# VHH binders against NAD-dependent protein deacetylase sir-2.4 (sir-2.4): the designs that were tried, part 7

Target 1, 292 residues: NAD-dependent protein deacetylase sir-2.4 (sir-2.4), of Caenorhabditis elegans (q95q89)
Amino acid sequence: MTSVYESLLSDYPDKGVIGKPEIRDTETEIIEKLRTLYNHFVQAKQTGKPIFVLIGAGVSTGSKLPDFRGKQGVWTLQAEGKHAEGVDFQVARPGVSHKSILALHKAGYIKTIITQNVDGLDRKVGIPVEDLIEVHGNLFLEVCQSCFSEYVREEIVMSVGLCPTGRNCEGNKRTGRSCRGKLRDATLDWDTEISLNHLDRIRKAWKQTSHLLCIGTSLEIIPMGSLPLDAKSKGIKTTTINYQETAHEKIVETAIHADVKLILYSLCNALGVNVDLGDDLPDEVPIPLKIS

## First folded at step 19 (VHH)

Design j5 (from z5 with F28Y)
Fold by OpenDDE, fold request of step 20:
Structure j5 (fold): chain B 292 residues (1-292), chain A 122 residues (1-122)
Amino acid sequence: as target 1 above (292 residues)
Amino acid sequence: QLQLVESGGGLVQAGGSLRLSCTASGPYYAMGWFRQGPGKEREFVAAISYSGGRTYYADSVKGRFTISRDNAKNTLYLQMNSLKSEDTAVYYCAADYIGFSDFTSPEEYDYWGKGTRVTVSS
């Protein structure tokens, strides 16, 4: 079954720029750009200032989920009267990209991860929730409106816009009594504002950032889409990994136009970071590029 | 390059109206107006989120001032009606790309304009 996510969202006319041509760098270009990125990671480790990571749908394409604004993206194809192909969100598994990001997090290169994805794969792969900011929400998450306890469900919560789901909280109040609060969905609709708590967490992380890394995102959605502008103003360098040109192509230090999993896995390899791939990968493990 | 440029200030009679504009260099999530009157500290006036879903006003301007924005033009507005002598101040545009929970706090805004002067005569 194709993505149900778009069916849950309200109609919205401004979905950003869709259907941009794909660009693919040569291997030589990729290696050069990867060296630059590698150096930022080395510096991050040395200085103790972690890489600030923004994640988009391109990270989950290896999990057989469509992106939104790519050539085969959900919005792109929708505009053409077509449907994007992909697996059901319920059966999607973390891929090489997710596991690489996790590995880099464990190794201390990355601290806070901001994800624009609602597929829940970032959490599922094992990124600690205290370091994960799901700015657009999570299709598999219910949140108590009273105590803010979170419930990760096996199935998609079939509502968006932070609406009540009809279920009650099973958490305990500080008094030991059952909370019995009402649960809501955790996914934003187009007219739903980002959580203020999320914004504060992002700002806190941003103050400690050595480098901005945008992975698999078109950078079309505010506020996260404007991070490269803020970075530039603050003297922070930016790297993007995406098959499409972003609006910030001219202002970022490095725009890598290649497979996200290839870049991330190669980066891990170059850094000597072991990626636990497990035995249930949805995608093929790339041969890491040698950068030295 | 200037990140924020205010315009629309001037001399107006008490009871009159004025519309301020702030042109931004990009799509800031949080934008707001602050003002500093003679001999006074800078104070919060109004703020708005990107979508306009969140708006905040100082008590002193509620019902008289309206904050709005045109994201296509990256422009912030402040419609000021029923102006009073107490509204005389330099009005500053403030902005932040990320946003925050407290829109009324000047310390949260990373970017500031140079200000536009509003003088209300009695």
Scores: ipSAE 0.903, ipTM 0.954, lowest interface PAE 0.5, mean pLDDT 94
Fold by OpenDDE, look of step 19:
Structure j5 (fold): chain B 292 residues (1-292), chain A 122 residues (1-122)
Amino acid sequence: as target 1 above (292 residues)
Amino acid sequence: QLQLVESGGGLVQAGGSLRLSCTASGPYYAMGWFRQGPGKEREFVAAISYSGGRTYYADSVKGRFTISRDNAKNTLYLQMNSLKSEDTAVYYCAADYIGFSDFTSPEEYDYWGKGTRVTVSS
């Protein structure tokens, strides 16, 4: 069910700005902007300071999941009394975008990834959990309240707000013994605060970054939406990849208005990074743009 | 560009009340108040998360001070009741865009105001 997540959340009036018009750069503009981004990645590798990545729903549109604030987004359509179209979360698969991000991570360009998505695709594609911060949670994750063991489930956990699920912990990674603690869901509701542990991890990584890359996000949700402001204050440059204008359009170095998968895949190609696409892609592989 | 601007300080009698304000340049996740009295080190007073779901108070001000915020106005408040001479200090607004686990630690806050002076007379 595409609307399962929506149905689990409590009513909340302030969902950010919705329904902004889509902007599309020309190919020439995209290539120029991509060159700028390319240079940041090269520099990151040279200096040993990795790119810091923030991910939003736009990364998962290739997986046939709707975004939230786009023209056909969940919140946009909800305001119109309509439902967004897409596949069920349970059958969603990582797409070209996810696999490109993974490839860049493996190649050492990216270290820490913050995802605002709850679809679990970032973890599913193979991003190491130690470098992945799921700030809004994961619909497929249960967490033990006693030993903090995590359980990735095949089906959506049908609660949000860090509530008990009724299941018990089966083990302890530390001791190898059965914990028998109570499990809770791992998805935030509107009134649920971000994990303090996540905040600390973010801060630690943020101190070591060379560039902020925001992918497929409207940057409407605090605190992650404010990262570009913090970046500016600290002399860190920002690149956004999104079809919609963000509130930070004037403060970022580069705002790329194009398909996320096109940009990421082109970037990988330009850097000589091989993307393992596999044989079960939900979306079409784009023809990478040449930037030289 | 000024990030944080405090206001509302002044002279007040013991047992009186003051309300401090801090106007921010943007939507900070973590905001707090610190104070520095004469001859003392800067100390934590109160802190609040963006949604207000997390609030912290120093033991010395619990039950007397209330921290709140208006995110639409990017403004932080400190309602100070039952003021004591010991509350005399320069009060500083602190903020951070990302947040952290220890809201009581001044070293975690990236942005600071210039402070507003509160004097409580006996």
Scores: ipSAE 0.887, ipTM 0.946, lowest interface PAE 0.5, mean pLDDT 94
Fold by ESMFold2, fold request of step 20:
Structure j5 (fold): chain B 292 residues (1-292), chain A 122 residues (1-122)
Amino acid sequence: as target 1 above (292 residues)
Amino acid sequence: QLQLVESGGGLVQAGGSLRLSCTASGPYYAMGWFRQGPGKEREFVAAISYSGGRTYYADSVKGRFTISRDNAKNTLYLQMNSLKSEDTAVYYCAADYIGFSDFTSPEEYDYWGKGTRVTVSS
């Protein structure tokens, strides 16, 4: 199914920098960097200026979906003539990382969350749509072209690029008459522009933001990959959590090269934030690092 | 040091053509051209998104000017044809890392070049 998404995309030769070596911070380095991030979270709560979050495919590797540019990523393996391993998008479930992000949101530390992922797991975990910006769309959505009603599907929608799916809207207009608009997919192709509404929501989020946190992304996709540069121009510091070096290693305050779910779960533990893990978890719960 | 560097300005006769270039330090999502004529306020000329899927032109230049970009070179272009004396101005390259809904508003752009002078003679 991961391969299905890949096959729906138009050909695009420039996939950015792929296959960078993983960096593994020592435990001492991780704890020091996590303390810095922890302090930003405490400050966000004290000042009422929440953390602005950007997530990428690295948040979903615990749900057994491959990333794109890591060692086992879709583009990296393609360049080697191989195929990525992973579960079907349709059976993937939110993991420890998604649930930790939700917990931080519920506790009031995080407000606006941008996801580059199209896997639908950010909605499935329970992040409210009004605080979620799915900048590249969602494989499980159809949207009416006339009334803009959203239809969340159980199965992936088999087109990308905001194209008609062949289904009709089943909603009613305010007059009580059938809408009869045609549905489109909700997922961008390489050349499909991010909606202007999404861009405006991102600009608005900066006004309330104390810190940018980029999780599980190499920051290679424009414009989202430029968020740390935009933050710097506004005097806002950035933390990244990613095994590979990102495109902005030199400009961020803190680059944490460690397992995403370990960092997020440890942060929740340090903040006293309860993570509702449930009993349908696709990955193992890490032992949290102690930072004080 | 410089984020945006314009080139290609000069003196040209009315009806002639010029091509302006702007070399950027990075991959800006929104890029545009603005101009300031003698004794006038800075005004919008043209703008383009990263993919080129969004382009905008001031009414006064539609059909005569073409904006384009080469993302491999981080370079923005303005092809100016059928130049008029009213096109005489300093032309500025502008950019923003994350776009916005109104590409024509100069106050939305965070980065500006120093400008390149275009003089159209009669």
Scores: ipSAE 0.662, ipTM 0.845, lowest interface PAE 1.1, mean pLDDT 89
Fold by ESMFold2, look of step 19:
Formats: structure tokens, sequence, C-alpha cells
Structure j5 (fold): chain B 292 residues (1-292), chain A 122 residues (1-122)
């Protein structure tokens, strides 16, 4: 059966451009584009201005979750009267891509990570919440409406749209009095606006950024999908990593059409960044490309 | 290049209506209208989020002006009804790709049009 998440969303007819053909860069093209990206990472470290990372569902396909707009994506298959296949959100685990992103964060190349995904895998891999903005929410969270304490659940919260869940906050105020606030889900529906606090945090981090890296996203969802336009007007270069053409293919400096985990793992290897892979991987470790 | 281009200004009699347009070069998350009357500071008029789920109006225009947008055309509108002489101003389109918590603050908007003049006569 497909994800319960899709069944919780309200109906929405405009899903953007879906089902684009995949593009495969040649190995020579990948290596050249990786050298350009590598140089941005080196420069970010040297100048102290970190890389700004935006991720989408393509980062989690190695965790056996479908994307939305690819050839086998949820919206593409729905338009054909079919159902996407994949594991349940509740059992999905971080893959090589998530662990590579964490390693780049630990090494100081990346500070702020914005995820459009609701799968909770960026928290699960260990990215600190103060550097992570789950801009569309997280299916495993309840949030107190009064004190904003977050409660990480083992099971998917069966509500979207920032609605009360029926549970109460278990925390105390600094005075020792019980908070007793109502908990809500933490996941946006199609009509739910991104929180103003998230927008302010994104804007503050954006001002400190030397390079925009968009990973596994078609860049169709506003406002995050428009970041390459803002970057161009402000002289900030953009790299995309996506099998399919994105909405901003013509304006970015570098569009890498290859496997996300291959690119990220190869980048880590070239930078001398160790990736702690552990032994609970849902995907295979790629052989890194040599770019020097 | 021109990012925001206002149009639709002109001379109108008090009690009349005008519709301002602002054509944008891209899909901005936050868009708004500001105005500057003779001898006055630039002031907030109205603002809207990309989906329209957030709308804001200055008290002086509430109930008379309606902000809207057509995202397929990247166009922002201001329908101005029941116009008064004090609505005479240059009207500016403002926008931002990311957004922020205070839609009424002009300092938050990174992109601005050149303005369109509205004159309300009695």
Amino acid sequence: as target 1 above (292 residues)
Amino acid sequence: QLQLVESGGGLVQAGGSLRLSCTASGPYYAMGWFRQGPGKEREFVAAISYSGGRTYYADSVKGRFTISRDNAKNTLYLQMNSLKSEDTAVYYCAADYIGFSDFTSPEEYDYWGKGTRVTVSS
C-alpha cells in the first residue's frame, strides 16, 4: 500500500510539472561539474561563508521512499492511475545521501539545511535541529501550541495542516507550573502557509551564504523553488543535483544530472571528509569518483 | 533588468475606482503595495503571500482596497474603491522571494518597482 501521508493531504490539482525525462550526464561531464562544486566548498571554508543547502524528495529515494515528480513519482503515477511503491515512512532509514550531508555539516562546509521533505530523515541522521529547517514539516512531530515544545514520535502523526492531535503538552513552565498546551501536528497541508518563524530563519541564514546547493528537488514549490532566482539577482551561484531538469535549469551555474548519493559521497571523498556510514543503510555505498 | 513594473495609475474622481497592476519577472512569495503622498513618508498599503493565505491591509484602506494576485501571470493587483483625496500618492510594488514575519515593513522587501502615480480629485 502506498504512504498514508498522501491520503492525509487535501486534494490539490496543481502539482507542477511532472514526469520529465531523466538526464544522464557522462562521467566526463560529472567530473567537470563536481570540480566546480568542489571549488565552491573549498571557498566556503576559506571565507567562512557556508553553503546553503535545499533538499527535496530525491535525497530520500535511496531510503526507498518515492519522489513526487520523477517517472516513478507519486504524482506522476497518480496521473497514470497507478500507485507508487516504496517502504513505509515509519521504517525508512537515512541513506548515504543523508549521511554525506551530515558529514559536510560536521566538517563546517554546510550550516543551514532546508528540507522540503516530511520524512524526518534529516533529524534521524543527526543534523542538529538548530541548523535544520523542515519547511514543510515532519510527519513524526507533535508541537505544543503554547510553548512550542517538540515531541518526536515513533509513529506517524495521523494529521496534517497544523491541527490539534488530541494530546496535551507534558512540559512545565520555568515557574514549575504545567504547560497544558494543546499539541498539533507539524506537517503542512497544500493550503497551509510556511510558518513565519521558518521564513525569518531562512532569510537570516540566506544572508550569510556563499553558494546555493539544491539536491533532489525539481524546484517547483514556492518559496524555496525560487531561491535560484534570488541567488542570480544577488550574484550567488547555484548548483543543482537532480536526474530531471529543474524549473531553473537555464539560470543555474551548474546542473548535475546524476545519482545524488554518488555526487555527495564523491564530494566528501574529494574534500577528505569522512562519512560515518554505520551498518544500518537502506542503500549501497557508491564507489566515489576521482575528480583531481 | 526590470523586476517589477507597475501600471494602472491616473486621475480619478473622489468616490471612484482604479485597479493597479504590477507585473513581476518571477514568482515572488511576498508581494505588497506601498505609497508615498506629497510631503509624506512611504507607507504600507497592502500585502499578500504567494498562495493568498496571508493578506494584510493598512487601517486607512481596509474595506476599500483589495489586494490579489494571479500567479499564472506573475501579476499583483490592487483594486482601489471609494477613493479619497488622501489616497493621492505614488504607489510602489514591492516583493521578496523568501518572505518574512512582518509583511508591513518596507525594509524587508528586496525588490521594488518605480511606481505609478494616482491622483484623486474632487
Scores: ipSAE 0.786, ipTM 0.910, lowest interface PAE 0.7, mean pLDDT 89

Design j5 (from z5 with F28Y)
Fold by OpenDDE, fold request of step 20:
Structure j5 (fold): chain B 292 residues (1-292), chain A 122 residues (1-122)
Amino acid sequence: as target 1 above (292 residues)
Amino acid sequence: QLQLVESGGGLVQAGGSLRLSCTASGPYYAMGWFRQGPGKEREFVAAISYSGGRTYYADSVKGRFTISRDNAKNTLYLQMNSLKSEDTAVYYCAADYIGFSDFTSPEEYDYWGKGTRVTVSS
């Protein structure tokens, strides 16, 4: 059940701005903005400085998971005494958006991906773990507190806040002995601080980036929500793809208000990047926009 | 526009108290105070994460100084009690939007204020 995640979280009053209206750009506007983004990708490849990608819940809406702060978002509806609809996290599959991001990564345009999603779809689609930073955690992960081995589970780990799960590590120590460490969940609660390791990884990647691309996120949650501010200060251009106005939209170079799936797939098409869609997509493949 | 602006420095007698403020231009995840005394190198004083869940202090100020922040005002504070002559320094506010594992390292902070002078007289 989609509502299992919010049920695991502690009560927290400040969930950011919710319920902003959706904005939809015209096709003409989208094409123009997409051209700008396209150029950044081309430059990234030419310079060897990859695009830095921040992902939010908007990427997973195609997977039939609700976003959090949208009109039909989890927090938005919760505030109204309603429940967001969506598929069970356990059965959710990577969609066109995820696969497009993966394709762009494989093609060398994207290196590091920061995801605010806990749905595990970024990992599931095949993004290498070394390039994936799950800053808010992953509902399907357990982590050993001793050796830090990660376990991807088929079902949601029914705790958040980096709490012990009661299971033991099955890994081996360097000495060949069983680790037998205690496992914990890998999802942040509201009062749980982001991993210091993640912060270091983010900073390392950030130093090498030429462009910030924020996809399907309202940029309401710190620290990731502040990336556009940092980008501006450092002379890094930012592109956002989100129906709703983002927190720092006025300072970004390009704010695309359109379907994430459409934009990403169109971008891939424009770049000549083949997207391996497979045969088990949860969403429909959009007709890519022509930007030439 | 200045990213970080310190205030609250001044002359204070030994044993006295002073409260420093740093007004930030945005919601920095990591914020901290550093100081540079006469003829000394810049040194770490205190640091705090966005939520306040992580706080760090130099040994020399533990128990005397308290770092805090008001995120609604994008302001960092340093309450300095039981001040000593050795606390005389220019105090700098430092900040970073992303954060890092080592809050005590000045090299990690991307943004710095111009500093406010604190003089403790005997």
Scores: ipSAE 0.899, ipTM 0.953, lowest interface PAE 0.5, mean pLDDT 94
Fold by ESMFold2, fold request of step 20:
Structure j5 (fold): chain B 292 residues (1-292), chain A 122 residues (1-122)
Amino acid sequence: as target 1 above (292 residues)
Amino acid sequence: QLQLVESGGGLVQAGGSLRLSCTASGPYYAMGWFRQGPGKEREFVAAISYSGGRTYYADSVKGRFTISRDNAKNTLYLQMNSLKSEDTAVYYCAADYIGFSDFTSPEEYDYWGKGTRVTVSS
């Protein structure tokens, strides 16, 4: 199914930098970097200026979905004539990382969450759609082109690029008459622009943030990948959590090269934030690091 | 500090052509040109998204001006043809890393160049 998603995308040769080596911080390095991130979360709560979160494919590897540019990523293996392994999008479930992000949101540290992922797991974990911006779309959505009603499907929608799906809207217009608008997929192709409504929502939330947290992303895709540049010019500090160097390694305050779920779960533990893990977890719960 | 640097301004006769450039410090999503003529308020000229999939022109320049960008060089261009005396102005490059729904509004852009002067003579 991951392969199916890749097959729906137009052929776009400029995939950015792929296949960088992984970096693994030592436990001592992780603890020091976590203390810095912890302080930003405390300050966000004290000032009422929440953390701004940008998510990439690296947050869903615990849900058994491959990333794109890592050593086992879809594009890295494709360049080597290989095929990435993973579960179908339809069976993927939120993991420890998604649940930790939800817990930080519920506790008031995070407000706006931007995901570059199309896997729908941020909705499935329970992040309210009012606070979630799926900038590249969602493979499980159809949207009416006339009234903009959303239809959440159990199966992935088999097109990208905001194309008609062949189904009609079953809602009503403001006059009470049948809408009958055409439904479209909700997932961007390479040449599809991010919606203007998403850009406006991002910009509004960005003006109110105290800290940028980029999780599981290489920061290669414009415009979201350029947020650390805007942050630097505006005096907003950035933390990244990614095994590989990102495009902005040299300008961020803190680059954490470690397992995303370990960092997020340890942060929740340090802040006294309870993470509701549930019963049907696709990954193992890490032992949280103590930063005292 | 110097995020956007315009160049290519100068003196040109009416009916002539001029190409403005704006070198950017990074890959801005939204980029545009604004101008301020003598005794006038600043006005929108043209704007473009990162991919070029969104382009906008003021009615006064449609068909005569072409906005484009070279993302490999982080450079914005304005090709100005069939110039008129009314086009005399300081031309400003504007940019934003995130973007917005109204590319024509100057208050939406966070980054501005210092401008380049274009004078169209009769």
Scores: ipSAE 0.792, ipTM 0.915, lowest interface PAE 0.7, mean pLDDT 89

